# Ledger of designs, part 48: VH-VL binders against q0atu2

Target 1, 119 residues: q0atu2
Amino acid sequence: MLDKKARIRTSREYRNVFEKGKRLSGRFLIIYYVENALDNNRFGFITNKKIGMAVIRNRIKRQLRAIVREYQGQVKNKHDIVLVARAGIGKSSFEGMEKDYIAIMKKAGLFARNANKID

## First folded at step 15 (VH-VL)

Design yi21
Fold by ESMFold2, look of step 15:
Structure yi21 (fold): chain C 119 residues (1-119), chain A 119 residues (1-119), chain B 110 residues (1-110)
Amino acid sequence: as target 1 above (119 residues)
Amino acid sequence: EVQLVESGGGLVQPGGSLRLSCAASGFTVSDNYMNWVRQAPGKGLEWVSIIYRRGSTEYADWAKGRFTISRDNSKNTLYLQMNSLRAEDTAVYYCAREGSSEWYYFDYWGQGTLVTVSS
Amino acid sequence: AYDMTQSPSTLSASVGDRVTITCQASQSIDSWLAWYQQKPGKAPKLLIHDASSLESGVPSRFKGSGSGTEFTLTISSLQPDDFATYYCQQWDEYSGEAYTFGGGTKVEIK
């Protein structure tokens, strides 16, 4: 579970990221990201009902939270970041999601250093 | 320095089996996303399968149930077990590495091994 | 599943010509596109990743451009070593076909 401080919590906070932030799409994920006025990062997750049944959506959300938690120490601070799951993510493995997250975060310039922790 | 060497190709009757090997040097197979890609004579390139760093796999739909990607980390070698072979499986089979920092692109390829399926 | 349409399928040109090859994705792939060169009897060689980023050692006469659904490989002054077949490649959101290649463009001597 991500720290309460590291969560985007309100509709206004989500809307700010979507309206003011940059957008970048990968294979399974779309990220929206914007600089915030805090000392830390905040993450939000969107898994639309059109991806699948609740058990599928819950698995995806759990897996994405685990991925973000594993790599959060490498993310440049002061950003609000929303991860939006694409339709095809329902059939992806954990490793497929992890690969895509790392790739898209590197492309966005959001990692402070080499993000390839698994060698 | 980076080198991929495929072997195990040859002539096989329809319904037969072959096991392809890809010996890697200059990098560690298990630290990278490894793929098989094939090319029928006079035709284009066609993706076959991927094995992820921790062992998750994906297959082209036409390969599922017939082909198995695997590796032996102690030998730094990638494999493709091909069963129930058909004439349309006749192709040069390449192993390919995704770039060490630019995933989703194949930065190194072996020279390929020819599989001919004919009676 | 994503489709990748590459044109032309064959192109005849002379040394010194400017040639242009086009790939069209059926859905947006942002800039997640690669270009490969393949000579007869050889493995493909990565030329360009991320639509426009040249691989190390690739001559600057090769230029990739585009984003979204339309992508172009341009060779500004064709050299004898450039007569080959060129392929574009993308990822696919569908797991049953993780990567898709264009049909190829054979660049031949006029």
Scores: ipSAE 0.822, ipTM 0.921, lowest interface PAE 0.7, mean pLDDT 91
Fold by ESMFold2, fold request of step 20:
Structure yi21 (fold): chain C 119 residues (1-119), chain A 119 residues (1-119), chain B 110 residues (1-110)
Amino acid sequence: as target 1 above (119 residues)
Amino acid sequence: EVQLVESGGGLVQPGGSLRLSCAASGFTVSDNYMNWVRQAPGKGLEWVSIIYRRGSTEYADWAKGRFTISRDNSKNTLYLQMNSLRAEDTAVYYCAREGSSEWYYFDYWGQGTLVTVSS
Amino acid sequence: AYDMTQSPSTLSASVGDRVTITCQASQSIDSWLAWYQQKPGKAPKLLIHDASSLESGVPSRFKGSGSGTEFTLTISSLQPDDFATYYCQQWDEYSGEAYTFGGGTKVEIK
C-alpha cells in the first residue's frame, strides 16, 4: 500500500492540484500535477459513477494504486499527482491501465532521469 | 534493423479459417505492444487487435469471438487466428509495432498479407 | 466511440505546391495523433507522432500542427516522392476501437 505521507487527503489539497497544476490526458487516465513543498510525492485518485458499479470502481482503484506503487520509486520527488479515471477505463485490462500510466507520466516528464529504465 | 514479415494470406471460402503469421527480427516481440491492422481493397486502415507485453489482448468489437491474437516467443512471431471468415474480412493484414519509446503510434509495419474471402 | 474526420479525401497538386491536410477528432485527444504516408502497394510509414514530432529520416518539409480536436499536416514544397495517401490516427478511450484512423487523403499529380 502507498504510505500515508504519499496520499493526497483533503479537499483543499485536491483543489490545489486542479487549480494550479498541469493537466495531461491519456487514453484511460487524466493526470493533474503540481510541484509541492514536501520532500516526497503524494498521489490522489478520482473515480466516478460513470465508470460503472461499485465493484468495478473498487477494482479500478486497487489496480491504479498497485500501478502507482510499482512505479513510485521512479517518479521525480516533490509532486502532488491526481489520477482521474476516464469512463472507458472500466473495460481496460490491468496492462492497458499500466501502459497508459507509463505513457502519460513519461510525457509529463515526471520520471527521474537516472532511475532504472521502466520499459 | 527492425523487420516484420507477414505470411499466411490467401483465398478462403466464407466460414473458413486462416492463420496469419508475422515474423519479427531486430527486436523482441514480447517486449513490445504488437498490433494487427487491416485495409480492405481501396479503403482505409482499420485496427484489429493488440497483444500487450505480458499477454493481455484487446480486439475490435467486430473481431471478438472470431479472431485470436497470439505469439510464440521462441520464434519471435506474432499470429492472428481468423475463424468464421466473411466477405467483409477481405483485406491486406498488417502487423505493426508500437514505438519502443513512444507508445500509441505504429513505428514499424510489415508489408502485409492479402486475405481474400470469396466462394 | 471516437470519430476521426479527415479532409479533403482527394487533393490535386503540382510539384512545389504547399498542401495542407486536416484531421478533426470528435473528442479531445490532447496531442496524441500520428500521421502516416502510404504509397500504392506499400505499408503505411509513420511520419509524425505526438501531433508535431517528426520521425527520424522524414524530410523537414513535413510539418504537423494542432492539439485537442484539430490537426493539420502541411507539406511546404511538394516533391515527386510525396504523391501518396496520408492517414491520421488516434487512440479511443473505449474498448472495441483502441485505435481509429482518418479516412485518408490521396495527394495526386495535377
Scores: ipSAE 0.846, ipTM 0.932, lowest interface PAE 0.6, mean pLDDT 91
Fold by OpenDDE, look of step 15:
Structure yi21 (fold): chain C 119 residues (1-119), chain A 119 residues (1-119), chain B 110 residues (1-110)
Amino acid sequence: as target 1 above (119 residues)
Amino acid sequence: EVQLVESGGGLVQPGGSLRLSCAASGFTVSDNYMNWVRQAPGKGLEWVSIIYRRGSTEYADWAKGRFTISRDNSKNTLYLQMNSLRAEDTAVYYCAREGSSEWYYFDYWGQGTLVTVSS
Amino acid sequence: AYDMTQSPSTLSASVGDRVTITCQASQSIDSWLAWYQQKPGKAPKLLIHDASSLESGVPSRFKGSGSGTEFTLTISSLQPDDFATYYCQQWDEYSGEAYTFGGGTKVEIK
């Protein structure tokens, strides 16, 4: 699990990311990202009912948190990042999600220059 | 120098089986996202399957249950096992590597190997 | 499954002509589009990825543009070496169709 300080938790925090952040879409994910005034990154996760049943949505959220946790040390600091799961993610493999996350983050330029787990 | 060389194509009867190989050099197959793409004579390109870095696989709907993508890391070789072949499976089969930047495109292709399914 | 409509299917042009090929996606794919060139008996060759990023070694007369659902490949001045079939390619959001190619555009000599 991500630390509480690494989580976007309030509606206001989410709204700020959606209104002021940049948006990029991948195969399974949409990310919204904006710089924050903190010393750490915060991540938010959205899994809508279009993905599937609650069991599926919970699984997807758990998997996305795992992916984010694995690569969070390589993400540029001082960012709020919201991951929105697209409808097709419900049938995706974990590796498919991971691949998409990395691809989008690369496109967004959110990985640190010295990141070593990106390729 | 990156190189992909397909082999194993040939003439096969309907209902028959065939295994294609793709020998890679200049890079490690297991460190890349590898795909099979086919092209029927005089037709367009059609994606067949992908194998992810950790070994997960994904198939076109029409390929599921009949085609199996795999690899031998010791040989740096990609495979496509084709079963229950049909006339409409007649095509040149290409192995293709996804680009190393953002992926979701194919930067290197083999020369292809022709599979002809005919009675 | 995502659809990709490529047009025209065939294009007759002369050396020096400006050539335009279009691909229309059924749903937005942002800039996740690639263009390939294929000559008879040869494998496809990547020309452009991310809608507008030119691959190394590809002549500057090739230009990719567009985002969302509308994409264009332009050859500013057609050269003899450019007569070939071109394909666009995208990812697909849904499993079972990871990638989709356009129908292709054959650029032939007028």
Scores: ipSAE 0.901, ipTM 0.948, lowest interface PAE 0.5, mean pLDDT 94
Fold by OpenDDE, last read:
Structure yi21 (fold): chain C 119 residues (1-119), chain A 119 residues (1-119), chain B 110 residues (1-110)
Amino acid sequence: as target 1 above (119 residues)
Amino acid sequence: EVQLVESGGGLVQPGGSLRLSCAASGFTVSDNYMNWVRQAPGKGLEWVSIIYRRGSTEYADWAKGRFTISRDNSKNTLYLQMNSLRAEDTAVYYCAREGSSEWYYFDYWGQGTLVTVSS
Amino acid sequence: AYDMTQSPSTLSASVGDRVTITCQASQSIDSWLAWYQQKPGKAPKLLIHDASSLESGVPSRFKGSGSGTEFTLTISSLQPDDFATYYCQQWDEYSGEAYTFGGGTKVEIK
């Protein structure tokens, strides 16, 4: 689990990202990202009912958090990033999710230079 | 230099089996996302299967249960085991690598190997 | 599965002509669109990825444009070497069809 400090938790925080951030779509994920005024990154996760039952949504969220944590140190600082899981993610493997996360984050230019776990 | 060389194609009867090989050079198969794509005579391109870096796999719906993608890291070779072959499986089968820096497109293809399923 | 419509299926043109091929996706794929060229008896060759990024060695007369659901491949001045079949390609959100190709456009001599 991500530290509280690294999590987007309030509705207002989410709204800010959606309203002011940029949007990119991947195969399984949509990300909204915007710079923040903090010294750390914050991540938010959205899993809608279109993904499947609550148990599936919870699994997906857990897996996405794991992926984000794994690559957290390689993400550019001072960003709020919201991950919205697309419907197809429910049938995706963990590797599929990971691939898509990396792919979309690369396209967004959110990985720091010299990141070595993304290639 | 990156190179992919398919082999193993040939004539097979309906219900038969065939294993295709794709020998790679110039890069490591297990470090890349490798795919099989086929093309029926005079028809378009159709994705068959993908194997991820850590071994997860995906298949086209029509391929599930009949086709198996695998690799031998020691030989740097990709495989496609095809069982219960049907006439409609007649096609040139290509192995294709996804881009090394950006994914979800195929930057290198083999020359293809022809599989003909006929009684 | 995501739908992708490529048009036209066949295109007759002369050397020097401006050629335009279109791919339409049923859902937005942002810029996740690639274009391939295939000649008879040969494997497809990647021309463009990320909708508009030319691969190394691809002539500048090839141009990819578009985003979201509408994409276009343009050959500004058709050359003899350009007569071939072209395909667009996207990812698919759902398992069972990870990647989808357009139906292809055969560019033939008029």
Scores: ipSAE 0.920, ipTM 0.957, lowest interface PAE 0.5, mean pLDDT 95
Fold by OpenDDE, fold request of step 20:
Structure yi21 (fold): chain C 119 residues (1-119), chain A 119 residues (1-119), chain B 110 residues (1-110)
Amino acid sequence: as target 1 above (119 residues)
Amino acid sequence: EVQLVESGGGLVQPGGSLRLSCAASGFTVSDNYMNWVRQAPGKGLEWVSIIYRRGSTEYADWAKGRFTISRDNSKNTLYLQMNSLRAEDTAVYYCAREGSSEWYYFDYWGQGTLVTVSS
Amino acid sequence: AYDMTQSPSTLSASVGDRVTITCQASQSIDSWLAWYQQKPGKAPKLLIHDASSLESGVPSRFKGSGSGTEFTLTISSLQPDDFATYYCQQWDEYSGEAYTFGGGTKVEIK
């Protein structure tokens, strides 16, 4: 699991990302990202009812956390990043989500220069 | 250096089966997102299927249950097994690779192989 | 499902002309738009990806622009080698259609 310090947890923290951050859209994900004043990254996850039933939303959330955790060490530090799951993600494979995460993070330039498992 | 060569096309009767091959060189098929795209005579391009780097697959709705995408890593070859073929499946079938570092577009295509379904 | 409307379907032009092809997505795809050129009997050739990134070896007279739902391919000065059919391409959020192509634009000599 993601460390608690690596999580966006409060409404205020989410609002800050949405208001001050940049937005990029992928096939299954929308990311909002902004620099923070910390030494670590924080991730937030948003799933809504258009994805499907609660069991689906929870599965997607677990899978997204797993993906973020897998690539966390290769993301540029000092960022708050909110992942918003799009409706189509409910029927996507784990690899599909992973591909989209990597693709959108690349486009955002959020991977470190020496990242080695994103190609 | 990068090259894709399709083969296996030909004339088949409705209800018949055919397996297409796409021999790749200059890159590793299993390390890339590989796709099949078809084009009916005088028509536009239509996506058929994708195989992800770890083996997950997706299909166009019309292809599900009849088409199977696979690969042989030892031969660096992509395949498309087509069953229960119909006249409307008549088309040139292309194998296409997504970008090596950026994805969701096709940077290399084979020359295509013609599949004709007719009684 | 995402729709991709490409226009015009056919375009007659002369060498030296400025040519404009448009693709309109039914939903925002940000900059995830590619353009291809296809000549008779040949496979499609990638020209532009990420809406405006020109592929290596593609002449600078080709320009891609746009974001969101409106995209344009412009050939600043049409050359004899440019008579072909052009396609735009996007991803599709729907799992039953991972990618969608525009209907194509045939650029023919006037």
Scores: ipSAE 0.921, ipTM 0.959, lowest interface PAE 0.5, mean pLDDT 95

